VHH binders against Uncharacterized protein MJ0448. Designs and how they scored, part 2

Target 1, 256 residues: Uncharacterized protein MJ0448, of Methanocaldococcus jannaschii (q57890)
Amino acid sequence: MIKILVDNTAYKKFFAQHGFSALIEINNKRILFDAGQNSITLRENLRLFNEKEGFDYIVLSHGHYDHCDGLKYVIENDLINGKVIAHKDAFLDKYAGNRYIGIDEEIKEYLLKKADLEIIEEPYKIDKDIIVSGYVPREYEYEMEEFQCIKDGKRVKDEVNDDMFLIAKGILITGCSHSGIINVVEYGKKLSEIKGVLGGFHLVGVSDNYLNRIVDYFKSQDFWIMPMHCTGFKALTKLSQLNNFVYGHVGKIIGI

## First folded at step 1 (VHH)

Design a8 (framework vhh_8k46_1)
Fold by ESMFold2-Fast, scan of step 1:
Structure a8 (fold): chain B 256 residues (1-256), chain A 125 residues (1-125)
Amino acid sequence: as target 1 above (256 residues)
Amino acid sequence: AVQLQASGGGFVQPGGSLRLSCAASGFTFSYYAMGWFRQAPGKEREFVSAISGSGGSTYYADSVKGRFTISRDNSKNTVYLQMNSLRAEDTATYYCAASRLYDEYGTLPSEYDYWGQGTQVTVSS
């Protein structure tokens, strides 16, 4: 099963926030993919799903606060039963202009010093049916949001090389697709047969020409899509016209 | 191995009733939405009805609404389609299908992952 724990939209009793988190339960493994923006929303939505057990794996899609800072709840309640999988650049100090958008410092320190942290750049198989992408190659033209990070004490452009996705039984789960959603999907196809794609597509603020190219790209695919989080309202209104569109929200459950 | 076995079709006169069954194996049935589709000769496969994984939500095509009822028994891994007040235009091969969209019903064939072999329903005088 895949359960959507955090998204910008919620169904019935659940709580929405700017952020993303999904729980993947497969082959007797519990994987937390991202954790949302804060402890309260993740905590309440886990309780509303009646999810009390810890996680065998935590996978960080990338090092932004709206995907990682809900980990404070997970850490404080000793719910990490195994590995935390992340790209090394997830732990950089990250900025959008003058605003810090990286992982909370206390969470970052815990992950680097006390967690069983597995740093990856290559595809990482958790199981025969579960793979974490590692670094996503940027082979197709895309529009990137302008970010900065600190490397070797200097503020430089952040290419968000830490952007990763997970595939579970042919379902691709992405956090924000900062590497370009076409690059995410095309690389995913090299790792597995893709039957569905869900998560943040990062189409907020893109040009109309690029958005129309993305719509045309997905129109030609034979899998379903469930764009959420950072996809944005304008992109959602266009993508919702596609025959392969599925509406995503907190409370959504997908059988696998 | 995944299997969906549809049964219960047959010949019936207009105004009659049939109950179709679809027995599932090889996957966790309760986590999948189930749908019924039909295909008449020379036509595309069309949506008939769907039921969520829990059984709490059902949807019907306008052509069958009020006449057909979908239900499921998760303890028996079976979905049912009760067809009442049958018409000649209901004549088709009926297919059951499973979708991993647990809490939602799909109306498009592309939203379904597994398909049964079908059972023929003929409504004629």
Scores: ipSAE 0.005, ipTM 0.299, lowest interface PAE 10.5, mean pLDDT 89

Design a9 (framework vhh_7nfr_2)
Fold by ESMFold2-Fast, scan of step 1:
Structure a9 (fold): chain B 256 residues (1-256), chain A 119 residues (1-119)
Amino acid sequence: as target 1 above (256 residues)
Amino acid sequence: QVQLQESGGGLVQPGGSLRLSCAASGFTFSSYWMSWVRQAPGEGREWVSSISSSGSTIYYADSVKGRFTIARDNVKNTLYLLMDSLKSDDTAVYYCARVDYETYGMDVWGQGTQVTVSS
């Protein structure tokens, strides 16, 4: 079972917020994939789902605040029962222009000093049905948003090497797909048979030529897609015309 | 400069209907997704509905689906919420909000219009 906990769109009494979080329950394991932007939204949406138990795994799709800063709720309520899985670059200081967009410093300190942190770059198998991607190879042309980070004391371009996805029983879950959604899906296909793809596709501000390429790419696939979060409204409108499109929102439950 | 102004609220009997309007100014309205959000007395904000820039993609909260209709007029820069079969639970201040392309969160809010459903 997959439950969407945080997204930019919500239904019923659930709270919408810029961010992403999903709960995956499979094979007697509870996995929190991202945590949204703040404690209040994650707390209230977990309450509305009647979710009171902790998590066996926390997987960070990448080190941006809108995916990680809801972890403050999880940490303060002792809901981490096992490992936190992340790429090492998730912990870099990250910027969009002059704005800090990285993980909150108190959360970062907790994860680095006190959590059972599993740093990965290669695919990490949680069990036979659940795989975390590790680093996503950039084999296909894509358009990336301009970000910066601090490496070796210098402010440099951030390629978002920490971008990762998770596959659960053939369903690929991505946070923001900063590595390019085609790269995400094609690498996913090398790790597992893909039956569905959900999460943020990061098609904000991309050229019309690239967006049309993405639409044509998905038109040819046999799996369903549920673009959310950072996909963007122009892209969402075009992708919604496809026969394999599914609407995603906070409160959505996917049987698995 | 950038402004959203709601109107059309009021007191209505259960089972009644209201049409809310939101006049947008100071930005290219036709380029943005728009949303309706409500806040009932003593409760937090609840998302109601969203509509794409062209009007072709629409989402509704399950609590209002089949009773409310969101619409937009890009020539008049106006967002609408058509509310049918109103219930006491629909009593709230209704806000229209602009959705920010970069964050996909709501970045511009109107002042709100009060809807009261009571006998």
Scores: ipSAE 0.000, ipTM 0.142, lowest interface PAE 16.1, mean pLDDT 84

Design b1 (framework vhh_8k46_1)
Fold by ESMFold2-Fast, scan of step 1:
Structure b1 (fold): chain B 256 residues (1-256), chain A 122 residues (1-122)
Amino acid sequence: as target 1 above (256 residues)
Amino acid sequence: AVQLQASGGGFVQPGGSLRLSCAASGRTFSSYAMGWFRQAPGKEREFVSAISGSGGSTYYADSVKGRFTISRDNSKNTVYLQMNSLRAEDTATYYCAAKYTYWSGDYRYDYWGQGTQVTVSS
C-alpha cells in the first residue's frame, strides 16, 4: 500500500502543509518517499495513520526543504533503519532568488556524515517491484521554474538534476517533477509498465500553451493520475476534468 | 582518510567456520559503508558482502548467502564477516573496503585493507 503523509490538501483529521511525503509498504519493506516541510506535520500525520515503525529506505525526490525538512522528526526519533537514497545534487545549497530552499543544514550534515547514504544517478532497484529512477533525461521540451545553486563557491543556474521518482508495482510517485512531468512519465515507461502516476506535477506558473499540452498528454493515457502538491490550482482545475483523474490528499490510501 | 586492517584468516577444513574482522582507524566510521571482497589465485576480485553505515542494511553475493553473515560494531570501529559451512571454493584472500559518501562521485570503495588469507582444504 501507499499512504499520502504530506500534501498541500488534507482530508478529515489530517494536517495539510506545503510539501510532499508518501509511505510505501510492499514486499515487507517500508519506504518513506520525501518527508514534507517540517517535523510537526509529518509527526502528527504518522500518528493519525497509527504508523509507529521506522523505515527500511528513505528516498529523496530532490533537495528542496518542502520534501526533506520533515526528516528532522525521523532523525531525532531514530526511525532510519536502512538506506537514504538521493542524487548527489540534492545536497547543494539551493535558492529561489535570495531565499534558501535547500535542505536544512543540520539535516544535510546528518545525511552526509552519519546516515547510510546511497548516492545514485542511474536506476536503482530496491527489489523486483520497486525502482528509483535516478537522473531523469530531459528529452521533451518543458517549462522549468528558475532556481539557482552554489557550485564551487559560485551561484549558478540549478537545473534540479537531483529530481528523481520511484515506481512501486507500476505506480509512479514523483515529488515535484522539476525535470518536466512528460519527461518523468516517459522515462518511467522505459523502466516499468505504468498504471498510475501521483505526486507533484510542477505546473504552477507555466504558460497556457504548455499546460494545454500537458492536459492533452494525460487525456491520451491509459493510466490514472493523482496530481498533488506543486501542481497548482489552475492545472488542477483543468486536470480534474479528465476521466483518469483521481483526487489526492493527505489521508489517501492506495492498495497495491 | 581511513586505514583498514583485516584479520582472522587461516586454514580450515570444509564445513568449518571462521570469523574475519576489519578494524578501521580514522574519524566518522559510521559514515562509511563497509564491504568484503575476495580474490582467489589467478581470478578477478569478487564481491562477497556489504553493510551500511548504520548496520541496518546488508547485502550478500549469491554464492555466500545463507552461509556468511556481515555485522559491525561502530563503538569498536570494526566490521565482521562470520563464515559458516566453508567450501573449498571459498579459498581466497579476503579484503575489507570502505565507501565514503561525501560529495559528488563517492560511489566506489575508495579505501582497502591489506587482506587476510582463508584456505579451505582437506
Scores: ipSAE 0.000, ipTM 0.103, lowest interface PAE 20.6, mean pLDDT 86

Design b10 (framework vhh_7qbe_3)
Fold by ESMFold2-Fast, scan of step 1:
Parts: sequence; C-alpha cells; structure tokens
Structure b10 (fold): chain B 256 residues (1-256), chain A 119 residues (1-119)
Amino acid sequence: as target 1 above (256 residues)
Amino acid sequence: QLQLVESGGGLVQAGGSLRLSCTASGFTYAMGWFRQGPGKEREFVASISRSGGSTYYADSVKGRFTISRDNAKNTLYLQMNSLKSEDTAVYYCAAELWYDSSGYKYDYWGKGTRVTVSS
C-alpha cells in the first residue's frame, strides 16, 4: 500500500503542509519516500495513520527542505532501520535567490556521518517490485525554476541532478519533478510498466504553452495521475478535467 | 577532490585583530583551525561541528578567538582579537568529509595562511 503522509492538501483530521511524503509498504518492506518540511506535521500524520514502526528504507527525491526536513522526527525517534538512498547532489548547499532551500544542517550531518547512506546515480532495485530511478535524463524540453547551488566552491545554476523518483508495482512516485514531469514519466516507462503517476509535478509558475503541452501529454496516456504538492492550483484545475485524474491529499491510501 | 583555501593572514600589531577565512571547494563536515609557530609543532586552535552547535577552543586562545562558519558559502572563519606575539604562526584550515555508503572518512588540509604579530 501507499499512504500519503505530507501534501499541501489534507483530508479531514490530517495536517496539510507545503511538502511531500509517502509511505510505501510492499513485500514486508517499509519505505519512507520524502519526509515533508518539519517534524511536527510528519509526526502527527504518522500518529493519525497509526504508523509506529520504523522504515527499512528512506528515499530522498531530492535535497530540498520541504522534502527532507521532516526527517528530524525520524532521526530523533530512531526510526531508520536500514538504508537512506539519495543522489550525492542532494547534499549540496541549495538556494532560491538568497534563500537557503537545502536540507537542514543537523539532518544533513546525521545522514552523512551516522546513517547507512547509499549514494546512487543509476537505477537501484530495492526489490523485484521496487526501483529507485537514479538520475533522470533530460531528453524532452521543459521549464526549470531558477535555483543555485555550491559546486566545487562556486555558486552555479542548480539543475537539480539529484531529482529522483521511485516505482512500486507500476506506480511512479515523484517528489517535485524538477527534471521535468515528461522526462520523469518517459524515463519511468523505460524502467517499468506504468499504471499510475503521483506526487509533485512542478507546474507552479510555468508558461501557459508549457502547461497546455503537459495537459495534452497526460490526456494521451493509459495510466492514472494524482498530481500533488508543487503542481499548483492553475495546473490542477486543468489536469482535473482529464478522465485519468485522481484527487490526491494527505490521508489517501492506494492499494497495491 | 576537496580543496581548502585559507586567506586573511598578514602583519598586525600586538593588541590588534584579524579575521581568517577558509573556503572549501565542496561539502565539508566538521572543520577546524590549527597553527604552527616558528620552531614549534602544529597545535590545535579551534574546531566547529557542521551545524555550528558545538565549538571547542585551545586554552591559549579561549576568550580571544571565535570560530564560526557560513555553510551557504562553504566558508570557515576565525575571528582573532587581542593578538599577542605568541600567536605568530601559519594557520591551517582542516576539514572532514564523509559522504558514501562505504563509511570512508577523508581528512583534508589547506596550505596555510601566515599571521605575524609585531610587538
């Protein structure tokens, strides 16, 4: 099963927050995909789901605070039972203008010094049914939000090379799709048959031409979509018109 | 490969102040300052954790020197106040880097920056 733990929209008793997190439980493995923006929201939503057990894997979609900083709860309560999987660039100092948007320093310190950290760039199979993408090739034109990072002592454009997704039994889970949602899905199709796509599509602030291209792309697909988090209201109003649209929120459970 | 570059050294009168900087070419974990005076062995000056939540100082500099870091700039600082002739030394930046599943730890050092305190 897949449980949505953190999203910008929540159902009834659950707490909403700018951020993303999903729990995947398959084949007696528990995987935490991202952790949201802070410990309080992740803690309360786990409690409301009656989730008390630790995680065999933690997968970081990329190194932004709204996906990683909820890990403070996980770390402080000793809930990491196995590996943390991330791209090496997730640990770069990351910025939006002058604002630091990277992983919280104490969390970064724990992951690099104390966690069983598995750095990947190529596809990584956790299980026969579970694969982490590694680096997503940028084959199709997309619109990037402007970020910067520090590489080799220099402040450079951050192309978010650390952006990764996970596929669980044909369901693709993405954090923010900074590599372009079409690139995410097309690369996913090379790794597995895709039955559904959920997570952040990163369509806030994109041009109308690009958004219409994305809508047309998804209209042609055989799988369902559940756009959340950084997809944004304008994109959601257009994508919700598609026959394959599913409404996503904290509290959603998907059986697999 | 990680590179550390120190700057800010120079000539200063006793009682004066200097601020040393050390810029890292990439991510660093814990960092510190060491110094080596004429005819002496290298000695510890100060260290700081990645988060900045823990700092340690040699007794000889406690209350006069302040270590800090700006992780946004990958830069370590040493604010040196009330300088004495005994503080004359080459000051070295040191960093620990560990970021892979093998648990490998890397220790890196800069080439140093010279501080001369005249009486």
Scores: ipSAE 0.000, ipTM 0.089, lowest interface PAE 22.9, mean pLDDT 85

Design b11 (framework vhh_8k46_1)
Fold by ESMFold2-Fast, scan of step 1:
Structure b11 (fold): chain B 256 residues (1-256), chain A 122 residues (1-122)
Amino acid sequence: as target 1 above (256 residues)
Amino acid sequence: AVQLQASGGGFVQPGGSLRLSCAASGSTFSRYAMGWFRQAPGKEREFVSAITWSGGSTYYADSVKGRFTISRDNSKNTVYLQMNSLRAEDTATYYCAAVKIEYYGSDLYDYWGQGTQVTVSS
């Protein structure tokens, strides 16, 4: 079972917020994939789902605040029962222009010093049915938003090498797909048979040519798609015309 | 909209068998995943079984694994549930449902049939 806990759009009683979070329950494991951008939204939506139990795994799709800063709720309520899985670059200081967009410093300190933190770069198998991607190779042309990070005391371009996804029983869950959604899906196909793809596709602000290529790409696939979060309104209006499109929002439940 | 009609229910003794059918009409059936759900008197609807749009994957509730088999015939726009080794606890109204995704939970189904009653004596 997958429950969408945080997204930019919500159904009825749920709270919407710029951010992403999903709960995956499978094989007696509870996995929190991202946590949204603040404690309040994650707390309220967990309450509305009647979710009171802690998490066996926390997986960070990448190190941006709108995916990680809801972890403050998780940390303060002692809901981490096992491992936190992340790429090492998730912990860099990250910027969009002059704005800090990285993980909150208190959360970052907790994860690095007190959590059972598993740093990965290669595929990590949680279970026979659950795999975290590690680093996503950039084999196909894509359009990347311009970010910066601090490495060795220097402000440099951030390639978002920390971008990762999770596959649970053939369903690929991505945070923002900063590595390019085609690269995400094509790498996912090398790790597992793909039956569905959900999460942020990062198509806000992309060119019309690139967006049309993404639409054409997904027309040719035999799996469903549920683009959310950073996919953006323009891309959603085009992708919604596809026969394999599913509308995603907070409150959505997927049985697996 | 997809119209769904379930049939094949009836009375059966414990240990017996029944085959349910769900006929779809009017639209793109071959692009929908199909599921069977059941509801006993005084209980909530529960998931029974599911099959992907292609028929390539099937899913079962733990209570029916090894006893029930789901299948589909896209040329006939029909999904089937073969129920073997029936128990009193299987007594319920059985509903077929369609959803435009390969995997699904009860809240994701877009189209529901009228249902067919299955009664396992005692």
Scores: ipSAE 0.000, ipTM 0.177, lowest interface PAE 16.1, mean pLDDT 86

Design b2 (framework vhh_gefurulimab)
Fold by ESMFold2-Fast, scan of step 1:
Structure b2 (fold): chain B 256 residues (1-256), chain A 121 residues (1-121)
Amino acid sequence: as target 1 above (256 residues)
Amino acid sequence: EVQLVESGGGLVKPGGSLRLSCAASGFTFSKYAAAWFRQAPGKEREFVSAIYSGGSTTYADSVKGRFTISRDNAKNSLYLQMNSLRAEDTAVYYCAARLFYSGDYLEYDYWGQGTLVTVSS
């Protein structure tokens, strides 16, 4: 079972927030994939789902605040029962222009010094049905949002090499797809048979030509899609016309 | 000049208490996270406790419930209240502060020279 804990859209009693988080419960394992932007929204939505147990794994899709900073709630309430899985570049100081968009300093300190942190770059199998992607190869042309990070005291371009996804029983879960959603899905197909794709597709602000390419790509697939979070209104409007489109929001439960 | 100066170390009996202080100068302390680390003879340096610019705290499992970290930004000072001291708490205690992170891991920008705590009969 997959439960959507944080998304920009919420169903009735749940709280919406710019951010993403999903709970995956499979094979007697509880996995928290991202944690949203702040403690309050994650705390309240977990309460509304009647979720009180800790997590065997925490997987960070990448090192942006709207996916990681809700971890403060998880840390302060001792809900981490096992490993935190992340790419090493998730811990860089990250910026969008003059705005710091990286992980909160208190959370970074805890993860690097206190948590059972598993740094990966290659695919990592949690079990026979659950795999974390590691680094996503950029094989297909895509449009990337311009970000910077700090290396050797200098601001340089951030290619978001820390972008990762998780596959659970054929369902691919992505945070923001900064590596390009086509690259995410095509690499996913090399790791597992894909039955569904959900999460942030990062199509906000892309050109019309690229968006039309994405729409045509998904129209040709045999799996369902549930674009959320950073997909954006214009892209959601076009993707919602596809026969394989599923509406996603906080409160959504997917049986697997 | 930037300085972190620890004080308050000394000899104490098991079960006793001690309060360490760290005086910061030469930088805007209130904007920095601050931490205590310790190094016992023949062992590697280990994390003890941290307090962040916003006031949140973290503790190593070995000291949780016994030690309390605090700060006074008006006095540019960091404190560690140590209660129920054990022989294994014997170490040189270091004050550290950080603002920026770069590369693939967190780094502390400033370190003190350390203060010795000895817990024995």
Scores: ipSAE 0.000, ipTM 0.127, lowest interface PAE 18.6, mean pLDDT 86

Design b3 (framework vhh_7nfr_2)
Fold by ESMFold2-Fast, scan of step 1:
Structure b3 (fold): chain B 256 residues (1-256), chain A 122 residues (1-122)
Amino acid sequence: as target 1 above (256 residues)
Amino acid sequence: QVQLQESGGGLVQPGGSLRLSCAASGFTFSRYAMSWVRQAPGEGREWVSSISGSGGSTYYADSVKGRFTIARDNVKNTLYLLMDSLKSDDTAVYYCAKVRYLYGSGEYFDYWGQGTQVTVSS
């Protein structure tokens, strides 16, 4: 089962927030994929789902605050029972203009010094049905948001090499798809048969030409899509016209 | 009603050791992270150490790392700070603090004890 814990849209009783988080329960494993932007939203939505148990794995889609900073709740309440899986670049200082958008410093310190941290770049199998992508190759042209990071003491362009996704029983879960949603899906197809794709598609602010290419791409697929979070209202409006569109929100449960 | 009561402070010579205790009541102790915070004469509050609800994670200020150990006993609802190799700069009132769930940026403490004086002199 997959439960959506944090998204920009929420069902009646749940709390909405700019951010993303999903709980995956499969093969007697509990996986937290991202944690949203703050402790309050993650805590309340876990409570409303009656989710009290800790997590065997935490997977960070990438190192932005709106995916990671809800981990404060998880850390403070000892809900990490096993490994934290991340790309090494998730821990860089990250910026959008003058705004720090990286992981909270206290959370970074915990993850790097105290957690059972598994740094990956290649696909990582949690079990026969669950794989974390590692680095996503940029094979297809895409439009990216401009970010910066600190490398070797210098502020440089951030390619968001830390962007990763997870596949659970053929369902691909992405955080924000900063590597390009077509690149995410095409790489996912090399790792597994894909039955569904959900998460942030990162289509906020893209050109109409690129958005139309994305719509045409998804029209040709035989899986369902559930675009959320950073997909944005304009893209959601166009994608909602597809026969394979599913409306996603906090409170959504997907049977696996 | 939440209550936190510190004990174990006192006067000690440089290089000595002390064990501080904090007896907690009025809440489910094992569900909350706990911290030690100190205040030296004429200075602001300085965070010293924190421990998660289960005791599985501990954090230390750089000034005390390697010298102090934070621990808890969830059966007895008691928080400890084991202080070794004490220095004159460790002289302060030490407070036991309950961590509230984080609201906004930074740690948020919702309850404090009365404090226990530690004096490292001579």
Scores: ipSAE 0.000, ipTM 0.116, lowest interface PAE 19.8, mean pLDDT 85

Design b4 (framework vhh_7pa5_2)
Fold by ESMFold2-Fast, scan of step 1:
Structure b4 (fold): chain B 256 residues (1-256), chain A 120 residues (1-120)
Amino acid sequence: as target 1 above (256 residues)
Amino acid sequence: QVQLVESGGGMVQPGGSLRLSCAASGFTFSSYAMSWVRRAPGKGPEWVSTISYSGGSTSYADSVKGRFTISRDNAKNTLYLQMNSLKPEDTALYYCARGKIWYEGSFDYWGQGTQVTVSS
């Protein structure tokens, strides 16, 4: 089962917040994929789902605050029962203009010094039904939001090489798809048969030409799509016309 | 308007059997995958089983594999769940849900549910 814990849109009593988090429960494993942007929203939505147990795995889609800073709740309540899986670049200091958008320093310190941290760049198989992508190759042209990071004491362009996704029984879960949603899906197809794609597609602010290419791409696919979080209103309006579109928000439960 | 009405629940002893039914209306039933979801006291919703729009593929939660069978009759717009070898831990309110995707508290997709109680 996949439960959407954090998204920009929420259903009924759940709390909405800019961010993303999903709980995957399969094969007697509990996997937290991202954690939203603060402890309060993650805590309350877990409570509303009646989810009180810790996590066997935590997977970080990438190192932005709106995906990682809810981990403060998880850390403070000793809910990490196993590995934290991330790309090494998730721990860089990250910026959008002059605004810090990386992982909170206290959380970052815990993950680097105390957690059972598994740094990956290649596909990582949690079990026969669950795989984390590792680095996503940028083979198809995409439009990237301009970010910066600190490397060797210098502020440089951030390619968001830490962007990763997870596939659980053919369902691809992405955080923000900073590597380009077509690149995400095409690489996913090389790792597994894809039956559905959900998460942030990062189509806010993209050109009409690129957005139309994305719409045409998904129109040709046999799987369902549930674009959320950073997909944006204009993209959601166009994608919602597709027969394989599903509206996603906090409170969604997917059978798996 | 989407309407889903569950029936067939009741009280049964451990090892017994029950057959649940879900009558669907307000949409093209044969075009959607259908699922059974249950909610036990003090727990969140748990997915039980899903069947494809054609009935050609089915999937089950590990807790019910080998004991439960999902089926559908597209001519009658009805979904079924045959439950065998029932255990006390199967005690829950059972909901019929449209598709493979549903959300907590959406009773427009889920009817009132049908109560299954397994006790000696």
Scores: ipSAE 0.000, ipTM 0.241, lowest interface PAE 16.0, mean pLDDT 87

Design b5 (framework vhh_h_nbbcii10_fgla)
Fold by ESMFold2-Fast, scan of step 1:
Structure b5 (fold): chain B 256 residues (1-256), chain A 124 residues (1-124)
Amino acid sequence: as target 1 above (256 residues)
Amino acid sequence: QVQLVESGGGLVQPGGSLRLSCAASGFTFSGYSKYALGWFRQAPGQGLEAVAAISGSGRSTYYADSVKGRFTISRDNSKNTLYLQMNSLRAEDTAVYYCAADLRWLEYGTYDYWGQGTLVTVSS
């Protein structure tokens, strides 16, 4: 089972929020992939799904607030029963211009000092059916949003090296695909047979040439796609015309 | 494919009222209610000024200090239309008014879709 807990779009009783979170339940393991932007939205959507139990794994797709700051609810209610898996760069101070866009400082300190934190660079198998990607190689040209981070006391360009995805029984789950959605999918294919791809594709504000390349890429694939979160309106209107398009929202359940 | 079309502009005397409408085609507000919508204006020889904005849910609004208390922004997702009710109009409100759609919430806002504009002239 995959349940979409946080997305920019929600159906009916659920709450929408800029952010992303998914619950994966498979092989008697509960995995929280991202946590959205704030504790209230994650709390209410978990309640509406009747999800009261803790998580055996927390996986952070990358270190932006709209994927991580809902963890305040998880931490305050003692819902972390096992490992938190993240790339080391998820914990950098991150900025978009003058805006801090990194993980909330209290959450960051808890994860670094008190959680059972597993820092990865390489693919990490949770079990035979579940793998976390580690670092995504940038082999194909892509368009990146301009971000900065603090490294060695200096403000430098942030390439979002912490961007990771998870595959559960052939379903690839991405947070925001800052490494380029084609790079995400192509690397995913090296780790597993892909039956579906869901999450944020990060196509908001991209050029028409790049967007058309992405549309052509997905048109050629045999798996379904469920672009959400940071995919954006223009990309959604073009991708929605593909035969393999599925509309994603908070409340969606995928059976695996 | 995607269009935003403004209407309701025209000539009005100082102290008068106008309601601007922005009709969206090629997409529905219900499917994209997470996006912010806004009104901008450009007076002759001036740059673009943000006038008002409304969140995807309709619960949060922004107004420029120059229009607070006089203008009201609203949206009707079932009619796929954004509105700007303009009361107590002044000569300095004379401008081309544009509606725009933002792919993000207003606080992070970039606007990617713009209408062609509608002229509002406030004069005696």
Scores: ipSAE 0.000, ipTM 0.089, lowest interface PAE 22.6, mean pLDDT 84

